VH-VL binders against q91z69r481to671. Designs and how they scored, part 14

Target 1, 191 residues: q91z69r481to671
Amino acid sequence: GRRNSHARHQDSGQVIPLIVESCIRFINLYGLQHQGIFRVSGSQVEVNDIKNSFERGENPLSDEQSNHDINSVAGVLKLYFRGLENPLFPKERFTDLISCIRIDNLYERALHIRKLLLTLPRSVLIVMRYLFAFLNHLSQYSDENMMDPYNLAICFGPTLMPVPEIQDQVSCQAHVNEIVKTIIIHHETIF

## First folded at step 3 (VH-VL)

Design a28 (framework fv_ifabotuzumab)
Fold by ESMFold2-Fast, scan of step 3:
Structure a28 (fold): chain C 191 residues (1-191), chain A 122 residues (1-122), chain B 107 residues (1-107)
Amino acid sequence: as target 1 above (191 residues)
Amino acid sequence: QVQLVQSGAEVKKPGASVKVSCKASGYTFTGYWMNWVRQAPGQGLEWMGDIYPGSGNTNYDEKFQGRVTMTRDTSISTAYMELSRLRSDDTAVYYCARDEYYDIGSYGMDVWGQGTTVTVSS
Amino acid sequence: DIQMTQSPSFLSASVGDRVTITCRASQGISDYLAWYQQKPEKAPKRLIYAASTLQSGVPSRFSGSGSGTEFTLTISSLQPEDFATYYCQQYNSYPWTFGQGTKLEIK
């Protein structure tokens, strides 16, 4: 659908987009124990309703008395990142990022990823830091929610770092998931 | 076409282990979650767990934790379910079933294997 | 775990009849519900997902409705090939759970 997919540029500076902040806050309050969070598709009707509310400048998640479906809020967060005209992890950095898989030492891999990410605009880095801090925190509850860093990387990888059409989709998707998993686990080293 | 083909029927003694295979064809095996579901004679469907073949990550129903192991071999597009310390009440048809995946998530099980009958008796 | 309960467990009907099967969840599952058809000695086949979305190739006489805790599968004009066992399944949260099944037999 035709929508301002570059709206993220307008949110820049030091500011987290309202839709990202509100969805993450909601999940932190109500979703940390939800088994399989991000694993299933949200209700299409509710996902669209929540998304359209944010598009109008409203915050449908600010009412503490309303019960929104947790899977739909999770779906809105994923849909927001998927809908960006420029993916959160830019296409220009794709080959450099996946090549970090060749670094066997996980700490050195994290440092190399950090070096690559520091070349990105500050507005992008701030959103990344916020998102990955959240995913790391959520993964600390994996004994309850069953969503370890790998499960989260499988759910977010294709959305955050799409494989370019000219690349081998199967092999590169495995590498994307491994890179995203590394960033979730080593969040504090990278950001 | 998308197809899941399972291994043949097994007869086991109590205390033994059984390993059922599920060979996938017609789609990207590593891109879809694979579920294992069983059905005892005359009874309903029971979810055992799932595996993501791309990484090998597994999620098990707590009832089977400690007895079930799900694995895969990506070189032959085959998923495996091994159940140990078999009891007579493990007698069932065991199914593999693909989780239909879309960009934003999954919608239940759209393609099923034909089933593998496992009989546990002395 | 979310418990799924179907009603009735057994149903007798004639070709051309309108039949309804109900599925109840022990807690709210929004529309994260699928319906499956299973014929004797065959694997289940998914008919409906997201409570009301019909799978490609499934006849339009099948429909699903409901949200939250109560769901219905309807067959508007029963055909001979529809005599089977029907199962609902929630995928709101792990572990996935199924109803006990509804066996639809000829009257």
Scores: ipSAE 0.544, ipTM 0.832, lowest interface PAE 2.2, mean pLDDT 89

Design a29 (framework fv_ifabotuzumab)
Fold by ESMFold2-Fast, scan of step 3:
Structure a29 (fold): chain C 191 residues (1-191), chain A 122 residues (1-122), chain B 107 residues (1-107)
Amino acid sequence: as target 1 above (191 residues)
Amino acid sequence: QVQLVQSGAEVKKPGASVKVSCKASGYTFTGYWMNWVRQAPGQGLEWMGDIYPGSGNTNYDEKFQGRVTMTRDTSISTAYMELSRLRSDDTAVYYCARDYYDFWSGYGMDVWGQGTTVTVSS
Amino acid sequence: DIQMTQSPSFLSASVGDRVTITCRASQGISDYLAWYQQKPEKAPKRLIYAASTLQSGVPSRFSGSGSGTEFTLTISSLQPEDFATYYCQQYNSYPWTFGQGTKLEIK
């Protein structure tokens, strides 16, 4: 579910959250070549078990417990971002970010996105840089895992940049996916 | 081991302010959120707000509309809740309660102070 | 604000009984729900968090289930020390809100 506290997200962003770092490390070790990662659902029981373990302050993804289903670990990472009280991309920036779709040159679009994101707290930018560097790296294995930047943008877009209720959900979702795809591809330019 | 110890009972007149303290021990004070929850006589639990001691960031219930201020002193691992412009319906037991620091959902409130009775009467 | 409603508000039971308390949220809260036990003149004690996870040291006769809007707390075999008031709390969206409480009394 959705929480609505800006303060918790900003405080947690001073370092990479353990749940984010641990899930990404696990996927880097075991999941880079896994077909359909983030698209294929994991076990709901295992997702809940892993989530509850992190909630207790434990790390269930230690070396001794690395037998977890990769799709379940991927599911935990997606649920973490979905459950943030404030979305990773703040609602206040939605209109500005979507307007970047009008910039046809992708490099210039990336520079404009960078300009918008640099107004965000450092703690948010650190998490963004970590996540998008990971998504870019994962997409380099798309020949094996079948998850190119567009496929990853479809999986993460609604979670990271929700379309506001007052907007047309269908048409705006396509733009969100394109913006997130741009950030994955051009993460070195943006962050 | 892990304990929250609150200041003693207070009796106040309407219009006054009260400041309740909550001293933490047995854990890293700056690593966990501190909640304030009150309970009027014979009534249920009511959340007032929380503070992250590591940064000082606060969240308040709108019902308290600028009457509540939550602060902390990290040098003595103590959190404070000050409620101003007291009314008779502010008579309650006030609790501090620790919330596990996590970036997911939290664990709810796992350790509670013993409570501070605040009586507001003319 | 998310409203939490418990049922029943009062429950009379005997030692050894299986007791079920329900909690309903006015909006979906996923599994962001905790259960607390409060004895007279004492602070609340957390029993369950994330809807179904038992707090360390809480007896296994306590269990929680549910997701979304409907949740249950079950005591499989009631003991004398279990007579108390029970509260659910959502932590999905600020402000955090509690149910009105269920008072469990001896029959």
Scores: ipSAE 0.000, ipTM 0.454, lowest interface PAE 14.9, mean pLDDT 85

Design a3 (framework fv_ifabotuzumab)
Fold by ESMFold2-Fast, scan of step 3:
Structure a3 (fold): chain C 191 residues (1-191), chain A 125 residues (1-125), chain B 107 residues (1-107)
Amino acid sequence: as target 1 above (191 residues)
Amino acid sequence: QVQLVQSGAEVKKPGASVKVSCKASGYTFTGYWMNWVRQAPGQGLEWMGDIYPGSGNTNYDEKFQGRVTMTRDTSISTAYMELSRLRSDDTAVYYCARDTEWYDILTGSYGMDVWGQGTTVTVSS
Amino acid sequence: DIQMTQSPSFLSASVGDRVTITCRASQGISDYLAWYQQKPEKAPKRLIYAASTLQSGVPSRFSGSGSGTEFTLTISSLQPEDFATYYCQQYNSYPWTFGQGTKLEIK
């Protein structure tokens, strides 16, 4: 369960959930040059095996001789965020966040996003900072991996900031992806 | 019913450009990646690139980088592939083909499930 | 780039035969493999994805197996409409790459 994984993280005294930290570490070691990383969901069997291992309190990615599929590790990271009871970007901030798209100047947009995100709990902000620093770093390898900030925003946007059912799904998803792209590019300004 | 309908055959001279269209119907056009794949006469399939119609973001195979441009018009659910500085070895059937749903985290890419009928492009000297 | 190699390139068979086509990847691609059927002057049609999952509406005589670097497409009892060219495609990493094709001809 996501709830159990979150509880274990709190109990351990760690700031970043182990599953998030371990997946990101693995991708930094083995996945920075993988072309199209995050474009596939991963092998369902391996994704489930890795996820279940973390749920048992094990770290399947700590063994240096383990040959895990990079797409499956990437898929576990996406699945973790999708499975949160409360999305990483809270539903209560959705309308305010997407309205930042109206700010044409990207630097001013980043500053306004920062202002909104600073209202979130410390624990959420720490995870966001960690994740977006990673996504920015990964995007700097886009000449090799073909995953620029917008490609990553397309892959993560629906997972991190789901469009509420009462909203126009098509137009709001485009705005979500643009906001997530802005956060990836301007993470130093925002966090 | 999900369908992709492509523009008609083109005959071009070397050095010219060609723009092929692909009109989507029966699904949310902006919710799926669109691939472009070509096939030279008697040869196999060759991936050229993909576009996410929701934003216009593109990924191109390195072999076509600098000559290919993929665009879309969301108001008419149509994707375009333009290939410039044509050579005789660009003679091929060009296909558009639908890929994975961007919102379906469980599936990701599973290849291309819906294909256009193809557009024959002949480059003759 | 990941190179996909099919074997055989050409195959002659009779209606009712069991035929097997092999696809090999130059590096491990887990189960990120699709199989396509292409009839003359027609667009390809996806038959199988995730190496072994049959697409809805495709006859059960078609099956796929394999993982890693070696994959097979099997037609258990060949029908007249099955004479076509078959392609494997990997989607493990960009760029997507196809095998050279296997042309299945009537004997």
Scores: ipSAE 0.496, ipTM 0.818, lowest interface PAE 2.4, mean pLDDT 88

Design a31 (framework fv_ifabotuzumab)
Fold by ESMFold2-Fast, scan of step 3:
Structure a31 (fold): chain C 191 residues (1-191), chain A 121 residues (1-121), chain B 107 residues (1-107)
Amino acid sequence: as target 1 above (191 residues)
Amino acid sequence: QVQLVQSGAEVKKPGASVKVSCKASGYTFTGYWMNWVRQAPGQGLEWMGDIYPGSGNTNYDEKFQGRVTMTRDTSISTAYMELSRLRSDDTAVYYCARDYYDILTGGMDVWGQGTTVTVSS
Amino acid sequence: DIQMTQSPSFLSASVGDRVTITCRASQGISDYLAWYQQKPEKAPKRLIYAASTLQSGVPSRFSGSGSGTEFTLTISSLQPEDFATYYCQQYNSYPWTFGQGTKLEIK
């Protein structure tokens, strides 16, 4: 369960999962200007190699001389969130979160999203804050990397906040992407 | 030695506000959440909200939203809880308590001694 | 909000007795549960976190068990200093909520 997913935090002295922190650090150092980051797929062989290394308790990204494909590192980060037993945005909050789309004023929408997210477990909120601060920072380089908040929301939305099968998939996916975009843009207001 | 020391007892009239302080020592103040919990005479524990001193981010229980404000001053490792528009049913002992993020050490491990707030006419 | 319900609300026991207090959550909280002891006129003290992990310095006669929605606090051999009020608290989702408390009195 949830406790097992945090074992490596304790071992490394980190609150954020090592795989998340290491991938984000690597992208901040080498990937901020990389065109199409998160949109372009990396090598599946390298993605699996990096993932397996983290599962063994190793950090394949710790060496300054490490020469990993940036798209593969980005792929590992997405794969980590996709593979969670419970999505980062819990299914119990799905309908409440997408209902925020009805709020036309973006600042008021951000405040309402903040109220909803602050009802989540602290461990989830900390990871969210860390991830969305990173995505906001990355989006500030969109002139170079071509990944604005909307493009990042398209890449991460389905992974972080999957649409339940009982819902209208097309309409709800558009709403998910818009909510995630709002969180990226207004991360300072929300967290 | 980890310690939380709260300000002294307060007596207030209905409609007034009260601001309770909690001074932390013996640990990294910005590395832990600070909770505020109250207890009315003869009643159980009631969570009011928390603040992460590193960022100032707060969470409030809905019943206190609009009346409670939690702040901190990192230069003196002190957290504050201000409750406005006091009613007689706000008479309680108010506690600050620190909380760690790691799920293995979650919950409130260190508590202040409490501050008695009496609201009377 | 997640409602925490303790049973019993009142318990009378003798020194040397085995005491069990139950805490039930209105929805699943995994193992995000803490137990506290409060003596008259004193602040609460955390006994257990993560449902079953004993706080450093707490006597081994205290133990916690459970996951999901049902949790128990057990005192294997009650001592005079154990007469107090006990509270469970969930920290799975905001707002944090406490049980109503179980008052343990001497028989």
Scores: ipSAE 0.000, ipTM 0.453, lowest interface PAE 16.7, mean pLDDT 85

Design a32 (framework fv_ifabotuzumab)
Fold by ESMFold2-Fast, scan of step 3:
Structure a32 (fold): chain C 191 residues (1-191), chain A 121 residues (1-121), chain B 107 residues (1-107)
Amino acid sequence: as target 1 above (191 residues)
Amino acid sequence: QVQLVQSGAEVKKPGASVKVSCKASGYTFTGYWMNWVRQAPGQGLEWMGDIYPGSGNTNYDEKFQGRVTMTRDTSISTAYMELSRLRSDDTAVYYCARDYWDLGSYGMDVWGQGTTVTVSS
Amino acid sequence: DIQMTQSPSFLSASVGDRVTITCRASQGISDYLAWYQQKPEKAPKRLIYAASTLQSGVPSRFSGSGSGTEFTLTISSLQPEDFATYYCQQYNSYPWTFGQGTKLEIK
């Protein structure tokens, strides 16, 4: 189970973006058993077509006849987060978040991450909760799709929590992937 | 100057194990997936699996599950592929090959020179 | 698993000829296809990725086209150094799979 689902939209205007909700819904319906999902970027033409449709206020993924490439839908979701002016995990929290890697006990690490994330705006927290519940659910199908929490963290880490230019790129990327992995695995504790 | 250099040829008896190494240079080793692909004499290319060197996470083709182990040592930028319980039909050239990670797969752009493994009684 | 089938398996052509090799996927793979060239006793070299994008340093006589299930590799004017075996590979879904190969011999 998910927790506190009714609180997601209590305040007017604090809803899941349509592009995020629609891509996740599509993947839940058609992509849970796709081997290597999120491992590729998607077809440039189809990704652009889907993205442009959402920018016009349309939902290209609601059509009962739509047979969109699952990798392109997955790619749209990744590119949406990568294209945010402010990353989903704010740059201001970067150092504090990666410092959680020093906490050896994974449950205690999750609790500390939770404490940091609860300082974020509610609109960001709602999207995080929705995304990580989805990634945790997708990882439950790793026997079929080959995408365990580690693989998903590798695919999403750079997109959700970019390493700042002033930091050591190699070691910090490894830390980002571990933090994102922890959030996927312990999403019930964190959110 | 990006290079993948593999260990030398091996001759093994049926039932033995072989461990092939692949040393990377000229790029950030942990920034790319490493694939292992084999080719039996006179036959085509067969994907065995891949490893992300940054974490050690692996994906294996079901055909090799339980016999293959892929590892890496980031301190020396080297990937390893160990195949156990060798049979004569494991005789092949084994290749390591690099693939992207942050933007997703685009196939394998840099290949090692190959390691010949011969399995015979 | 996605099955990749190449045609022809063997091709003989003269220098200057236009050569086309076809690759068919057993299910839709969008443009997640790479082409490799392998010379005797050498490692494969990637020629093309994303079905149509040339690898840096590959001569412009090589081109790729197609999407979905039907793909082609074209060499517009065959040169002696082009004798090789060519492979297509899909990266739409795990496990990655290769075609059986097309052996190209110069007459």
Scores: ipSAE 0.252, ipTM 0.749, lowest interface PAE 4.9, mean pLDDT 88

Design a33 (framework fv_ifabotuzumab)
Fold by ESMFold2-Fast, scan of step 3:
Structure a33 (fold): chain C 191 residues (1-191), chain A 121 residues (1-121), chain B 107 residues (1-107)
Amino acid sequence: as target 1 above (191 residues)
Amino acid sequence: QVQLVQSGAEVKKPGASVKVSCKASGYTFTGYWMNWVRQAPGQGLEWMGDIYPGSGNTNYDEKFQGRVTMTRDTSISTAYMELSRLRSDDTAVYYCARDYYDLSGYGMDVWGQGTTVTVSS
Amino acid sequence: DIQMTQSPSFLSASVGDRVTITCRASQGISDYLAWYQQKPEKAPKRLIYAASTLQSGVPSRFSGSGSGTEFTLTISSLQPEDFATYYCQQYNSYPWTFGQGTKLEIK
């Protein structure tokens, strides 16, 4: 992946975190056909080892001959987004995003979501575009990997758009998953 | 206390369908995956599929695709597994089982008591 | 599908014995493996997940080890209530698959 300094000099709007870019690259190379990818994201020893390597400024996935478990790499990607101090989908926009569930027409829902997301910082939108393009692509292999857009939304929803503690956790989580599913399916309309 | 309570034993003829229920209590039903696993007499465990009750999305083992349907009713925290075109080798105890922790699955931590389905002519 | 094979299928032991049960996966499954105990006429009970993490409430005489394709369940000092059938299960990839089971019986 591209270093932050290079991205700022050449194109300041195109900075993808190394851990995100490296995990997605690895999954594109080795994981598109893995059945149930992202379904398991627990605290395995290898997940911690990979995460700690990235935290030290190393890229443990740069070796083309590296033999890392695909579920561990998938788990690192999920835990990265879950561990952000400010979630990828900002809490200030939570209520507005969830209210899009009231729009029954899926295309109109996608357009409304687009309008809301366009108010976010460009740096956040670039990461979203990159991630959701990847999730849409991965979902096109669902006949092989069993991870359709809905399964991916279940796995990523709580990570990308956590329900605030003040909200009803049960009903809001269902809405989060539906919104994330919509973004995966309609990513070309939204981004 | 977390508990899964299944419907009672069924006796069916070949070609019939059976629908087994699994009522959840003591936890947030829509927050966890529900698996269906069966066990023929004297045999091992066989995974049939899972359902996420929060959305109704299902994943089936290919061996049961076309014969199994998994559904849920969130108003009564109950999951259902319907198996059609029954054969004598479908005779088994059918279990529902919850995937524990973080929705991602670490194996099945809470199991229903099982429902015996006997298929005989 | 990933095939799970347990060894032995039958094991006879006495109270106080150290017993080991092996589970082999047909392909690498990292540490995405659970162990279950099933007593006659009862539902299975999860003992271990992530190959080596003991479920809360399970006695410390149970332990799991292994990674990749070779896994072991160990009972350090067998108790009367431990006579049961044990199953390994992989959850690395769909469909989830179980070993054929190991029946642990009293000598």
Scores: ipSAE 0.018, ipTM 0.638, lowest interface PAE 7.6, mean pLDDT 86

Design a34 (framework fv_ifabotuzumab)
Fold by ESMFold2-Fast, scan of step 3:
Structure a34 (fold): chain C 191 residues (1-191), chain A 126 residues (1-126), chain B 107 residues (1-107)
Amino acid sequence: as target 1 above (191 residues)
Amino acid sequence: QVQLVQSGAEVKKPGASVKVSCKASGYTFTGYWMNWVRQAPGQGLEWMGDIYPGSGNTNYDEKFQGRVTMTRDTSISTAYMELSRLRSDDTAVYYCARDTEYYDILTGSYYGMDVWGQGTTVTVSS
Amino acid sequence: DIQMTQSPSFLSASVGDRVTITCRASQGISDYLAWYQQKPEKAPKRLIYAASTLQSGVPSRFSGSGSGTEFTLTISSLQPEDFATYYCQQYNSYPWTFGQGTKLEIK
């Protein structure tokens, strides 16, 4: 199969991809206090099993008594975004997005990011709003889970906003992580 | 070649502070988490914390919280671990160790520590 | 914190022997387990990660198995250079924790 770029759940009329919604619900139920959540990307065997189940059109996380490893569910969420043929943050917007790092005032930076993101398709913005609301909420438990907004940005940045091959990979990755951190912290201003 | 080179041995009195350095070469310093692990004489390994050199963000084991400070200088690809209010039981070899490959084909995440510094012996005695 | 306990703490063996070292976690850690080898006065070297994946360049006589709470490191035919201390490490959750170590020495 494909790398979930044309998710089978789309025919169900769902706005949020089932795999994204299900993984986030699971983490909200079982993972908010897990120390170091997203630092590992899960057990390869379990991640593949969960991903394959979603690709077959079933929801392996729908059973409330199912005992799935929290790191593997977290890993499936990251793998889903990494595997998109068109990254969540489009490559065409990359330079404009990282240039927002030049704006020292964080509120003004957030407003500029909002302006750039509003040019994206509504379907993309809805997924972004859902994901970043979740990441912001998760980061509010950082005293328990040790995953502050920057830790989460380091874990998700390369997945959500890959650095184009023609760019400086090192400096741009640092900027990507800073932009993603800003979006997590200021998600209510941006979305 | 990927290499981590640490500063030389230190002898300190109780109550002093020690700052150990770890210079990275042969890879992108800012793209990999750096761990600090210590080992008391004849004892096992003890994780102290990690730092992401790209941002300076740190995570410490609660046992060391308030005494340990991890920093880095990206211009010279060097990580630092400073431990304050030293006690005799802080006598140990202190290691820096790099996380997994940033772009490993499995997940791009933590799988243990693949490259280690040679260690810095810190002796605390009165 | 997750406690890691190794068994035995000390093991004597001869060249050519099959050696097995066990590591137990105080709670389920799936396959988030690495094994390290440490020779006297040297830094540890990672041998295995994800419980059973052999690090590139590590001899095939080394193997790891297990999942959940019980893990094993096996050396199928012990060589002179294998006499060392072995450590397991969990990375299921912060803080990372190590077993107390198993010292393997010549019988």
Scores: ipSAE 0.697, ipTM 0.864, lowest interface PAE 1.5, mean pLDDT 89

Design a35 (framework fv_ifabotuzumab)
Fold by ESMFold2-Fast, scan of step 3:
Structure a35 (fold): chain C 191 residues (1-191), chain A 127 residues (1-127), chain B 107 residues (1-107)
Amino acid sequence: as target 1 above (191 residues)
Amino acid sequence: QVQLVQSGAEVKKPGASVKVSCKASGYTFTGYWMNWVRQAPGQGLEWMGDIYPGSGNTNYDEKFQGRVTMTRDTSISTAYMELSRLRSDDTAVYYCARDSGTYYDILTGYSYGMDVWGQGTTVTVSS
Amino acid sequence: DIQMTQSPSFLSASVGDRVTITCRASQGISDYLAWYQQKPEKAPKRLIYAASTLQSGVPSRFSGSGSGTEFTLTISSLQPEDFATYYCQQYNSYPWTFGQGTKLEIK
């Protein structure tokens, strides 16, 4: 019969990790106009305390949301994606994704990126859609927060799509940032 | 502007059925759960059920089991609540109300309560 | 079902007063609680969600606190337009349930 709030979420077929959902919710409530968000580092001690709390199964942002430094919460989100055993954008798809940079037309580039991402597991796609919808929304406040899609791509690119050690790090990092920027801007076309 | 506009007042006899409509505008109808809540004269709020217009999936309170049916028509962004075998104690104002408060909650299916309400439909059941 | 109990059911106050309404859940609901204001012959309006998050456009004199089973709605300096019935609602587990309401009347 009846479903609870967790069951409603699970009926979507996949669950967004609590740490991701809670950090994004906190930033939507308190951080959309915060200058330099994701660029400015938070307290390393607070970042670790928040992350460790989530790893214990607690939600440190539910009862004390107004007491946390927004830069620390933003840092937790970045640290979570950086610490994944398998990067959000799988290493096996790196070469195919980077090759999309050769497509000069941005709309056609977005369609090719979509085609590649649709080969990924549904669980990964749901997290990507959630994250990139958030990043696009955050970028709409760039007049206040100074973080346009390019700035957000520089902050998240290396974390979400790390350049493999066998590749040219400098050239590929520029391409990663451009691909991530395209996904932020054209998220409605891609997801 | 986000709006929910409900159908007009109804007067029914015991044993009849009533179907209330709720037309949504100003947002993506298929992206938000729609709740139905009623309020008897001088009484509190009572949740009846909800529907996700994107799929047609419904949840009903057991009290209304077998008597309530919630549907939607996505082509006209309208939700419906039909209550059958009416009794005099079904006399109430019936509200539709949109669930969810943020774009991200749509993607996850979470509820954050009801942020937009219809004006209400008065249903009177009398012999 | 989760029972929601409000205290008090009726409250008389004067403009400028600090008003506190309490809501208790029969089991833990984390922060999955909303507060609504209803004026006579009108639909309810959400004031607060996630126990403490103020709805856009709601005056800052309204605040919510609590988690688990005990929750509080506070109006720091009561205004004439605040005389209404207030309801808490849990959305932790189906069926969604409301408190019985607190009617705030002018003294």
Scores: ipSAE 0.000, ipTM 0.460, lowest interface PAE 12.3, mean pLDDT 85

